Miniprotein binders against q53ft3. Designs and how they scored, part 88

Target 1, 195 residues: q53ft3
Amino acid sequence: MFGCLVAGRLVQTAAQQVAEDKFVFDLPDYESINHVVVFMLGTIPFPEGMGGSVYFSYPDSNGMPVWQLLGFVTNGKPSAIFKISGLKSGEGSQHPFGAMNIVRTPSVAQIGISVELLDSMAQQTPVGNAAVSSVDSFTQFTQKMLDNFYNFASSFAVSQAQMTPSPSEMFIPANVVLKWYENFQRRLAQNPLFW
Key: E = the ipSAE of ESMFold2; O = the ipSAE of OpenDDE; V2 = 0.75 times the mean of E and O plus 0.25 times the DockQ between their complexes.

## First folded at step 9 (miniprotein)

Design tg15 (at its last look DockQ between E and O 0.01; V2 from the best seeds 0.00; counts 0 for: pae O 13.9 > 1.5, placed apart)
Fold by OpenDDE base, look of step 10:
Structure tg15 (fold): chain B 195 residues (1-195), chain A 93 residues (1-93)
Amino acid sequence: as target 1 above (195 residues)
Amino acid sequence: SVEELLEWIELFLRFAERATDPERLERYLEFALKYIEELARMTGDPELRKEVEELRKLIEEALKLVEEGKIEEARELIKKIRELIERIREKLQ
């Protein structure tokens, strides 16, 4: 029913069902993980009026699990991206996984999905900064792409005095690239979806 | 394509040879290395793969020379690397 994806790792499609309404993925070496994607496989939808509350668990200093609500997945929103890199500090709140003896190794965190009523989910408050907005993610990606391109292109910049004559080659002035970059950034800042 | 990757690698090495400062030189070599690694992944022919691995080793050596401040030695090595790339290209034609 559920999948879990960490960048640079194989996708997990076999959640451990720990209860009728609860599923768990193990995340080894969780300290190196910045983002986790949780998604529905599309094989089995949530029952009508139900969705999934997504929780993150990491071991505290005593090795005890601390569970935090990251956000939600639903039939209408079958995937979500969560930032977990900054969640190392906090007191565990009431969570649906508290009574489960989950065998933990010190370096393994867990993603838990609890199937719950949509009405109940609406009353829950995820931890701050865990949910990545689509707009923010897109803006960040685009900015990184722009920076990458600019850095790449600028690395090839040479003065006219340094150029070797090559009649067969076309050249673009560096100032044109810079102008494009600045214009694109301005447009992106005004509207991330300007195209 | 393999041909496109070789073109990129050659381009970066040409820029590396002309680099006026060690930082730029290092950057171009790193780019070359990245594309060589990609080339290695795309190469199914064992003989060609061996040659590509040799390129990788030589680039890594060049990077080491730059780190050690041996810029002229690095430049000489880059010339040899370029020659090897040309030989590889000729074999692929």
Scores: ipSAE 0.000, ipTM 0.163, lowest interface PAE 13.9, mean pLDDT 82
Fold by ESMFold2-Fast, scan of step 9:
Structure tg15 (fold): chain B 195 residues (1-195), chain A 93 residues (1-93)
Amino acid sequence: as target 1 above (195 residues)
Amino acid sequence: SVEELLEWIELFLRFAERATDPERLERYLEFALKYIEELARMTGDPELRKEVEELRKLIEEALKLVEEGKIEEARELIKKIRELIERIREKLQ
């Protein structure tokens, strides 16, 4: 039903079912992971009124799982990007015997997905200190990047009267850049993942 | 895909079996019915269509039992429906 993607690793689409409504992906060597993408597979949606709650778990110093709610995936938001780097336990303890600490935590974390009624999901809040990225957040980032590029390119615009002829230089008309910008904005508004 | 639809059908039938509230039970059965209907539309195989049609009729009967307040009879029927889903999955693999 679901997929899990980590940059630089093979995509996982075979979640382990641990309960009737709960699915888990293992994340080995989780200390090297900054972001995780969770998404729905295929074109088959949740039924109206249902969604998935996304959790992150890592082992504490006793090897016990510590679960944290990251966010949700729904028909309106079928993929989400989560920043987990701030949620992990750090390397070692800074207590007086930190360098001599013989207690090691396993290096495997988990992403959990719970299929729930939207009414149930409304009663839960994601971890506040985590930066959660969604398709909407990515669209906002892309729009800002697009604005920045257009402003940068426009800063080089000059009238033909101000140009010094140079046969070895290439120039692009400013209206071509503007047309590209407007077309990209229009397409992004229709489908944030069109490119 | 056919496999993804079967996974959703199984999920909602398992939810239905665990539902303590009749309204939630009915809702989960309606979700399973919706995916069974989509599976029927995607299937060109006559034998699979026949089995999917049988599943559809059984789900409709379970919904009727819930409407009539015959909750335990509905649960027994849901167990039989899940067994049929497993047989369909075995045949496709």
Scores: ipSAE 0.153, ipTM 0.597, lowest interface PAE 5.7, mean pLDDT 72
Fold by ESMFold2, look of step 10:
Structure tg15 (fold): chain B 195 residues (1-195), chain A 93 residues (1-93)
Amino acid sequence: as target 1 above (195 residues)
Amino acid sequence: SVEELLEWIELFLRFAERATDPERLERYLEFALKYIEELARMTGDPELRKEVEELRKLIEEALKLVEEGKIEEARELIKKIRELIERIREKLQ
């Protein structure tokens, strides 16, 4: 139903269902994460009149989870970018996960999604500006994703002297990838929300 | 993109309309206003600029109504703002 994407990591699509209406993604090494994208996979929409409240959880000094409301996803807004770097030492918010016995992971943060009535979601206030993508935060998140793509694609680059002929394979000159990267960066600097 | 900013604005206005207390209503309007200000910085189209400025003025008016305790009037204005946003989104399709 849901996906979770962090810059520099593989997308997660296999949420742990911890209740009929609650889903969780684990985020190991969460101290290195500044933004997370939460999105609906498009195969199972929310029921009419419902949506998803998105929470971030990290362990406190006692190993107990601290949950903070990041914002929302809905059928009309099925994906969102959330900034979490400023939340890793913040105070918790009201949340629906406190009565659940979730898997203990003291060094791992979590993204929780709770399927709720839209009216109930409207009575909650997200922490800080986590539900709002600032231009700087969006630009930085996108830059790290572009760097990841460029580094990955460049790891397959070969010179003409190094090419091994293979009729079943196609090759892309590395300068094409670089030109795309430079053009995308320029467009992003001009209009960070052009996508 | 402009469409993404409009989606955020619509979402927070929808929640403002449904909020049961004035503090949350006010905060959702403030979130919507922040996205409108970003939209105004991003758009070059003259017609869209005019519509974005109208949106900004209407949301600021709704905030004043909430501060004055005129919650029902603020909700009616929010409905008008949401209708304007839908017309803008239809033009961009």
Scores: ipSAE 0.008, ipTM 0.497, lowest interface PAE 9.2, mean pLDDT 75
ESMFold2 (binder alone), look of step 10: mean pLDDT 84; pTM 0.839

Design tg16
Fold by ESMFold2-Fast, scan of step 9:
Structure tg16 (fold): chain B 195 residues (1-195), chain A 93 residues (1-93)
Amino acid sequence: as target 1 above (195 residues)
Amino acid sequence: SVEELLELIEFFLEWAERATDPERLERYLEFALKYIEKLARMTGDPELRKEVEELRKLIEEALKLVEEGKIEEARELIKKIRELIERIREKLQ
């Protein structure tokens, strides 16, 4: 239902379903990520009165996930760009011994999507300044992301023999990707704030 | 672009109207105000600019009502503001 896109990385369209209404994308090496795009694939809309709350999670110093609300996606606003750089990233090399052969293991963060009633979503407050609203900055970022996604998708041939069906893996037809890209590109050209 | 900003403003006002928590209500109204100010800056139409400025004043009044604990009065005003936005959108067609 959902896609997750990071500049310079493979687009993810196979969210792990962890509950009937909850989906997760893994973000390995998230310390190098500035922005994440979350979008609906456009094949199946949310049921009437429902939408998706988008969360960001990272491991704290004890390895426990810390969830923060970034924003929302709905049928009326099916994609959003979030800035995750600057959110708490756990412990750094602030201790003198941190720089003395104490290797920091690569962090793995997650994007979570919770399908919720619109009324319930209205009761929630996103983390400040996570949503990107600057026309110039996110227009350039979004064009770059669309180009990366389209080039990856268009260079990839999908066949039945090469598909590996699994609960956490799905494939979408190339024509659906092309149509989404063209519609998104058109709307972005008309209004960069559409995203 | 004007239509899309109006849609975004309406989006936040719909959430403001549904929010039961005064803190969340206030923050959604602040988001709506931010985008109203952006719309006023972007539009070259004097009539639209005046209507957007009226919306801005009404949002500021709603924020004052929230600050004073008059939550139900704020909700009624938000509902009226949303109706005005619908009228503005109709005029643009």
Scores: ipSAE 0.000, ipTM 0.198, lowest interface PAE 13.7, mean pLDDT 68

Design tg2
Fold by ESMFold2-Fast, scan of step 9:
Structure tg2 (fold): chain B 195 residues (1-195), chain A 93 residues (1-93)
Amino acid sequence: as target 1 above (195 residues)
Amino acid sequence: SVEELLEYIELFLEFAERATDPERLERYLEFALKYIELLARMTGDPELRKEVEELRKLIEEALKLVEEGKIEEARELIKKIRELIERIREKLQ
């Protein structure tokens, strides 16, 4: 029912259902992740009066799992962008020697989605500044991503008439798609809001 | 990094040569120019910087020819630019 997008990675659309009302996405190499986008798939809405609470889990400095509430998705707000950089160290703050301590091995973090009553969700407070955006911001991000892809890919399009005079089909060199993907990954990793 | 940028420039120029319409041709040349400017900022090699500056001027001339509707002259210049890029790439190997 849900999708999860991390900059520079393939979109995940197959959450593991761990209970009737709970879904989980695995995030390997979580220390390299700055932002996560969580969204509802297709046209299947939440039941009336329900929505999804979005949680983030990672191992803390002691190796204990820590779950933090990032925000919510609802029928009226079906997507959200969350900043998780800074939440990966201790209790929501970066360790003072984190940049010098290279003994930590990257491990798997998780995004959890719990389907809850809207009234119950309204009483909860997400971790500060985790939700940096609204559905409008996600729509803007998606539109810019689409524009970027269209402009880049179309710049390399050649008709079959240019290659062979028949039939009239457009072809895009495979190498171009790979170069676009690599460039997009690099830029988004440097600045998640470069778009 | 330098080789990667030269590969991008060459790729855009190849597509410029194949472009069927002036608007698309102009867009490809603009992308090539963008990567040439990036390469100019990255390189500290005096000889390479001089060659990159020559490439920049030639691309700007090709863009001017396109704007003037001199498409065939622009294509001839693009071929010369591609030859220069290939020579630059061979020197770096």
Scores: ipSAE 0.000, ipTM 0.082, lowest interface PAE 22.2, mean pLDDT 68

Design tg3 (at its last look DockQ between E and O 0.39; V2 from the best seeds 0.00; counts 0 for: pae E 5.7 > 1.5)
Fold by ESMFold2, look of step 10:
Structure tg3 (fold): chain B 195 residues (1-195), chain A 93 residues (1-93)
Amino acid sequence: as target 1 above (195 residues)
Amino acid sequence: SVEELLEWIELFLEFAERATDPERLERYLEFALKYIELLARMTGDPELRKEVEELRKLIEEALKLVEEGKIEEARELIKKIRELIERIREKLQ
């Protein structure tokens, strides 16, 4: 029903279902993660009047799980990017996962999705500005990605006159676009904030 | 993207209508306003910019109604704002 994506890692589509309406994704090496994307796969929508509350969990200094409400996913907003780098020292909030037997290593963070009534979700407030920060970071990321692509591709540009007798047209070798995409994916995998 | 920001604004306005506590209603309107400001910074289209300014003014009016304790008037205004957002989203398609 849900997917979880961290830049440079394989997309996770097989959440650990810890209750009928609760789903969890593990995030190993969470200290290197700055953004996480949570999305609906599109095969099963939420029932009418329902949505998903998205939580981030990390171990505190005592090794105890701390859960923070990042935001929401609904049929009208089926995908969201959350910035978690600034939230790793935040205080926990009220959450629905405390009564469940969730297995985890103390150094592994988790993304929890709780399917709830929209009316219940509307009575909660996300911790800090995670959703807004993710949107602002995504906007900056998108612009930097476009600039990076243009500069990279331009360094390989050739004119038509340099390659064939059909002058006045510039060409970009097809492999340049693929190489840029592969390099960008690799850099994003190593450091999501490399911009 | 513009569409992504409009999706966030719509979500927060829907939650504002559903909120039972005036403080949460106000908080969701503030979230929507913050996304309006971000949308205003990223759009270069003059017609969209005019519509975004209208949205800003209407959300600020709704916040004022909440501060004055006129909660039902604020909810009615939020419904009008959501209708405007849907018209904007239709034009972008």
Scores: ipSAE 0.176, ipTM 0.635, lowest interface PAE 5.7, mean pLDDT 72
Fold by OpenDDE base, look of step 10:
Structure tg3 (fold): chain B 195 residues (1-195), chain A 93 residues (1-93)
Amino acid sequence: as target 1 above (195 residues)
Amino acid sequence: SVEELLEWIELFLEFAERATDPERLERYLEFALKYIELLARMTGDPELRKEVEELRKLIEEALKLVEEGKIEEARELIKKIRELIERIREKLQ
C-alpha cells in the first residue's frame, strides 16, 4: 500500500504491517537523512473518509523512541515529502505507535503510517519544520536525488571494449544519462516543481 | 505542481474548518500560508500570481482574526478562501 524513498537509497515498497491500520518502514543511519518521501503505491486506496498520518520515530537522549507527526497522505494527495534532518531532538507527543513493541536498533529510525479517519487527522498537528517550506528545499532535495541517481548509474559505466556480450541485456549509453541529467537540471532551475 | 499545492492548501483549510480548538485552527492556517507562499514563488503567470497573492492576504487576515479571538469570522473567511481556491483550480483546468 505504501512506499518510502530516501535519496540515494533503494525505494522501500514493503512496509511492515504492525497492526491492521499501521505500517512501518525502517530507516537505517537516519542521521544522514534530510528528506523522506512517503507515497501510496496505487494498489490499494484508502477507504472513503480515511487517510494516513505519517510519523517519524527517533531515539531521544535516553534511547527511548520519540514519535512526531510529520504530515499526511490521502487518496487525493498520495505522496508527500518530509524534512527530518531537524527532528533529531525534542519531546514526543501522543502517537498511535506508543503501545506497540517495535523492535529497533539505535541507529535506525522509523517512518510510521497510521490509517485514520480524516476527521481524526484534522485534530492532529504536524511538527512545523517537517514540511518543505521553500522552493530551495525542494530544489536541494531534487538535486541530491539526481546526483545520487547519476552517481549510481555512472558506477556501472563501461567502455565498449570492456563490455561482455550479453544478447539478453539492453544497454543505455552513458551520454544518454548525462543528457537526461542536464535537461533535468535545466528544467529544475526553471521550475523546481516541474515534475 | 500547482495543482498539487492547491490540493495541499485545500486539505489544510479543510482541517482548519474541522479543528475543534483555536490553536489547531491557527496551526493549519499557518501551514496553508506557508504553502501559498511557496505557490506564489513558483507561479509564473501574472494573473494566477495575483490570485495567489489574494489568497495569501486572506489567509493572513484569517490568522489575525484567530489571534483576536474572532473564531467565527475566521471560519467564514476560510469558506471564502476555499471558494477562491476552487475558482483558481477551475481556471487551471
Scores: ipSAE 0.030, ipTM 0.409, lowest interface PAE 4.0, mean pLDDT 80
Fold by ESMFold2-Fast, scan of step 9:
Structure tg3 (fold): chain B 195 residues (1-195), chain A 93 residues (1-93)
Amino acid sequence: as target 1 above (195 residues)
Amino acid sequence: SVEELLEWIELFLEFAERATDPERLERYLEFALKYIELLARMTGDPELRKEVEELRKLIEEALKLVEEGKIEEARELIKKIRELIERIREKLQ
């Protein structure tokens, strides 16, 4: 249902479902990540009145994930960029010794998405001012990328359906996702402003 | 893009309207205000700048109502602000 993109890495579209309403993307080598984009694939919209709360986790001193609320994705706002620099353990913190940060064992960070009622989501507040700082040229590219992906994927789904299914029953072939990714990367490399 | 910023503003206003806690309502209005300020900095169109300035003033009025404990009046103003944003989006189409 969801995709996750980090600059310089292959897009992830296969979230691990860990509960009926919870999905996770693994982010290896998370110390090099400043921004993460989370988006809906366009195959399955949220049911009316529902959306997704987006969380970021990093290991605490006991090795247990600490979940921090980054923000939300909804049918009306199906993509979002989040600044996670400063949310990593010890980064920008009051710990003065860089050597202590260096000896910290690398661990897997995660992006988690919890599908919830909009009324419930509205009773939560994202950490800090991450959302304010996320609006820039990168989010501009992300929104246009998402729009292009939805249009491209939807075109193939409709044209290949033997009978037009309901939107909730649409199927997108794996090669359509690959073709979209290759097209996007090629165009971005030729002209970063082509969107 | 202007559309991207308006989507963010609309999301936070929807969440402000749904929030039951006054402190949370205030926080979402603050998020909306900051995105409006970003939109104002990016916009070269004089007419759009005027509309963005009107949005800014209305959000500040809603924040004042929340500070005064006039929560229902703030929610009604938020609905009006969302309608104005939708008109702006339609005009840009």
Scores: ipSAE 0.321, ipTM 0.745, lowest interface PAE 3.1, mean pLDDT 73
ESMFold2 (binder alone), look of step 10: mean pLDDT 84; pTM 0.832

Design tg4
Fold by ESMFold2-Fast, scan of step 9:
Structure tg4 (fold): chain B 195 residues (1-195), chain A 93 residues (1-93)
Amino acid sequence: as target 1 above (195 residues)
Amino acid sequence: SVEELLEYIELFLEFAERMTDPERLERYLEFALKYIELLARMTGDPELRKEVEELRKLIEEALKLVEEGKIEEARELIKKIRELIERIREKLQ
């Protein structure tokens, strides 16, 4: 139902469903992540009067997850960009002694999506400036661009991946991405509202 | 908004910084440049316009480095451009 995208990483479209109304994406090496895009795949809408609350969690010093509300996705606004830099803590570099832990546990954060009533969501306050605020046109443009890029590129990769023993990996020819970009740029120049 | 456009430019540069393929790196830099041009037309603040113009010049320099095959130098410049964008956003806070 949902997708999660981090710049320079493979898009995730297979969230782990942990309850009827809760979905989770793993984010390994989260300290290198600045922005996360969460979006609906467009195949299954939320039930009437419902939406998704988007949460971010990372392990604290005890390895216990702490969940922070980033924002929301709804049928009317099915995608959102979140800035998570500044919401996470660095290890060892925070104190003047520069203590180093030789034994490191894997650094994995999570994006959680909870399907909730819109009325309940309206009463919640997201942390700081995590959500990129919408004055409409450019948010829609960028999200449609990302969606179009992913869908176009993925359609060409699927035929090759389907015939291989390792379907977890996707390969997309560079010329396909370039052709899409050039077509998009040309159309945008002719009509900025075409997206 | 200005803030919103800066965040999108930053996102494009984050994609560019992680690209190993020179052709894709070039295309993401071109996207960032288009958004910067849009921001320059939109803003009425003369000081912000000067900062946006500096960003435009730096991205054009990164594109030139990519065209010359100096990929690692372009990547280092992209990191500096991203830091400058963060400083601009701090000022608008």
Scores: ipSAE 0.000, ipTM 0.198, lowest interface PAE 16.3, mean pLDDT 68

Design tg5
Fold by ESMFold2-Fast, scan of step 9:
Structure tg5 (fold): chain B 195 residues (1-195), chain A 93 residues (1-93)
Amino acid sequence: as target 1 above (195 residues)
Amino acid sequence: SVEELLEYIELFLELAERATDPERLERYLEFALKYIEELARMTGDPELRKEVEELRKLIEEALKLVEEGKIEEARELIKKIRELIERIREKLQ
């Protein structure tokens, strides 16, 4: 349902489902990560009135996760860029992952996505500096990267008339996502500012 | 990038409308205002610049209503602001 991307790393499109409404991506070597992109794969929209709360966690000195709310993804905003470089110390937010027995290696952080009612999401506050503006040079390039990915992948989407069992949904083949990633990584390696 | 900023503004205004306590409503209006300010700084088009300035003033009015405890008036204004944003987005397609 979701994808997670860090510049210079393989895109992750297979989140670990840890509950019916909760998904996790592992971020190894997180000390080197400044920004994370979270996006919906475009196959299944959120049910009406629902969205995804995006959390970031890192292991404390005892290996226990400290969770912080980064922001949201919704049908109207299916992708978001988050800055995490300033969040690797400090107070964690109240989070829906507290009851889960999530054990992780030191130096491995996580992105968590909790599918929630929009009414519930509206009662929470993301950490102040996690959401990134498109006027920032890095965010401009990262958003162009995400836009290029979406446009490329969606060019292979099938219309509702071609779909079974649900003709009302668009689906994107997984192989198209992999092909886009390979092309983007190659171009980025040749020139980090190619966009 | 204009569309991206408008998507962020829409997201936070939708959450503002759904927030049940005044503190959460205020915080989401502040997030929306942040992205409106950024859109204003990057916009060179005179017509869009004028529309963005109108959005800024309306959000500031909504924040003032929240500070005064006029929560229902603020919610009605937010709905009107979202309609304006939808018209701006349609125009940019």
Scores: ipSAE 0.218, ipTM 0.691, lowest interface PAE 4.7, mean pLDDT 74

Design tg6
Fold by ESMFold2-Fast, scan of step 9:
Structure tg6 (fold): chain B 195 residues (1-195), chain A 93 residues (1-93)
Amino acid sequence: as target 1 above (195 residues)
Amino acid sequence: SVEKLLEYIELFLELAERATDPERLERYLEFALKYIEALARMTGDPELRKEVEELRKLIEEALKLVEEGKIEEARELIKKIRELIERIREKLQ
């Protein structure tokens, strides 16, 4: 009933059903994963008043799973993106040269989906704001980048009469930059994940 | 997309209405607010921006009501906010 997508990897649509109301996707090499998208696959909706709680799990130092609630999917919101990089072990303080000397068996993380009553889902909150921080951070960063680039580029705008010949320089009409900016901003507004 | 952000906002407001614990109610309102702020930054349409800014102010008022312990008053405001979102979604057809 569910699909799981990781950027740069083939989509998974074959969840393991581990209970009547519980489904799991395996995520091999999870240390390379920053974002996960979970979505409803079929045309058959959840029963009225129900939805899916989405969990992330990774093995701790003893090999025991540590489950964390990431967010939800429902009939009204059948897909969600989650940032999991902050939830993985060993993030941030790793030295690249030190990592080259440590050969680790690839750990398998999991995405779990539990079909629950909406009333039950409302009595718990996602850890670390994973669902919100992913969209907000990406959208805000991209918008600021667009604004900064456009302001920088437009600060160099000159009329053709003001141009001096330079064999090593290239010039682009200012309206081309503006059109690109507007098109990119529009596409971002329609789909923040088109990236 | 605008529609996808509105879906997130609607979901979190629905969960806010169903939450019995004030801390969870507050958290879901905070989630909704973050998506409204993202929507405000993405849209270049002045009319839509105006409507989104009104939604932002209403959610901030709901958060204030929760802080003051006025939970049922906050829930009533959330219902009103959800009605405004539905109207915005209809206009975007």
Scores: ipSAE 0.153, ipTM 0.634, lowest interface PAE 5.7, mean pLDDT 72

Design tg7
Fold by ESMFold2-Fast, scan of step 9:
Structure tg7 (fold): chain B 195 residues (1-195), chain A 93 residues (1-93)
Amino acid sequence: as target 1 above (195 residues)
Amino acid sequence: SVEELLEYIELFLLLAERATDPERLERYLEFALKYIELLARMTGDPELRKEVEELRKLIEEALKLVEEGKIEEARELIKKIRELIERIREKLQ
């Protein structure tokens, strides 16, 4: 149902189902991870009124799991990026995984997904504004990438008077690139995960 | 895909079977029914369409039992529906 992505690592699409409504991904060497992306697989949406609560668990100094609510994935927001680098010494959130016998490994963290009704999810508070911080960082990176691409592409722009027809080359008007850039920047500002 | 829809239907029926209150049970059954309806529209296979139609009727019967307060009978029917879905998934291998 779900996928989990860490930059520089193989994407995981085979979550371990630990209960009928609960799924877990293992994150080995989690101390080297700054951001995690959680997303829904396929094109089939949740029924109206359903979503997934996303949790992060790491072992404390005694090897005991500390679960924290990161945020949610829904039909309207089927992927989410989370910054976890600031959470490793934080306070744990109340979570639905408390009664489960999940094996603890000192160097392995976990992403947990609990399939829940949206009304239940609305009453929960994500810890440390992780989703907002992660989205802000992702937005800054994406904006820099967009600026770099636009600057690179525009460095090859020529005026009408400088145009030389080439039988084997394609040309894109600079105005089209500018409109794409402005549209993408506007959409990113409104919803950083619109892609 | 057909397989993804069957996975969602199975999940909602499992959640319904283990729901602690009638309101949650009813909502999970309604979600299962919505995905059954989507599967019926996507299916070009007459044999699968017939089996999906049977599943729809059984889920509607389970909803009626919940409405009548017959929660235990509804749970028993949900177990049978889940067994039918497993047989359908096995046939699609």
Scores: ipSAE 0.000, ipTM 0.203, lowest interface PAE 15.2, mean pLDDT 69

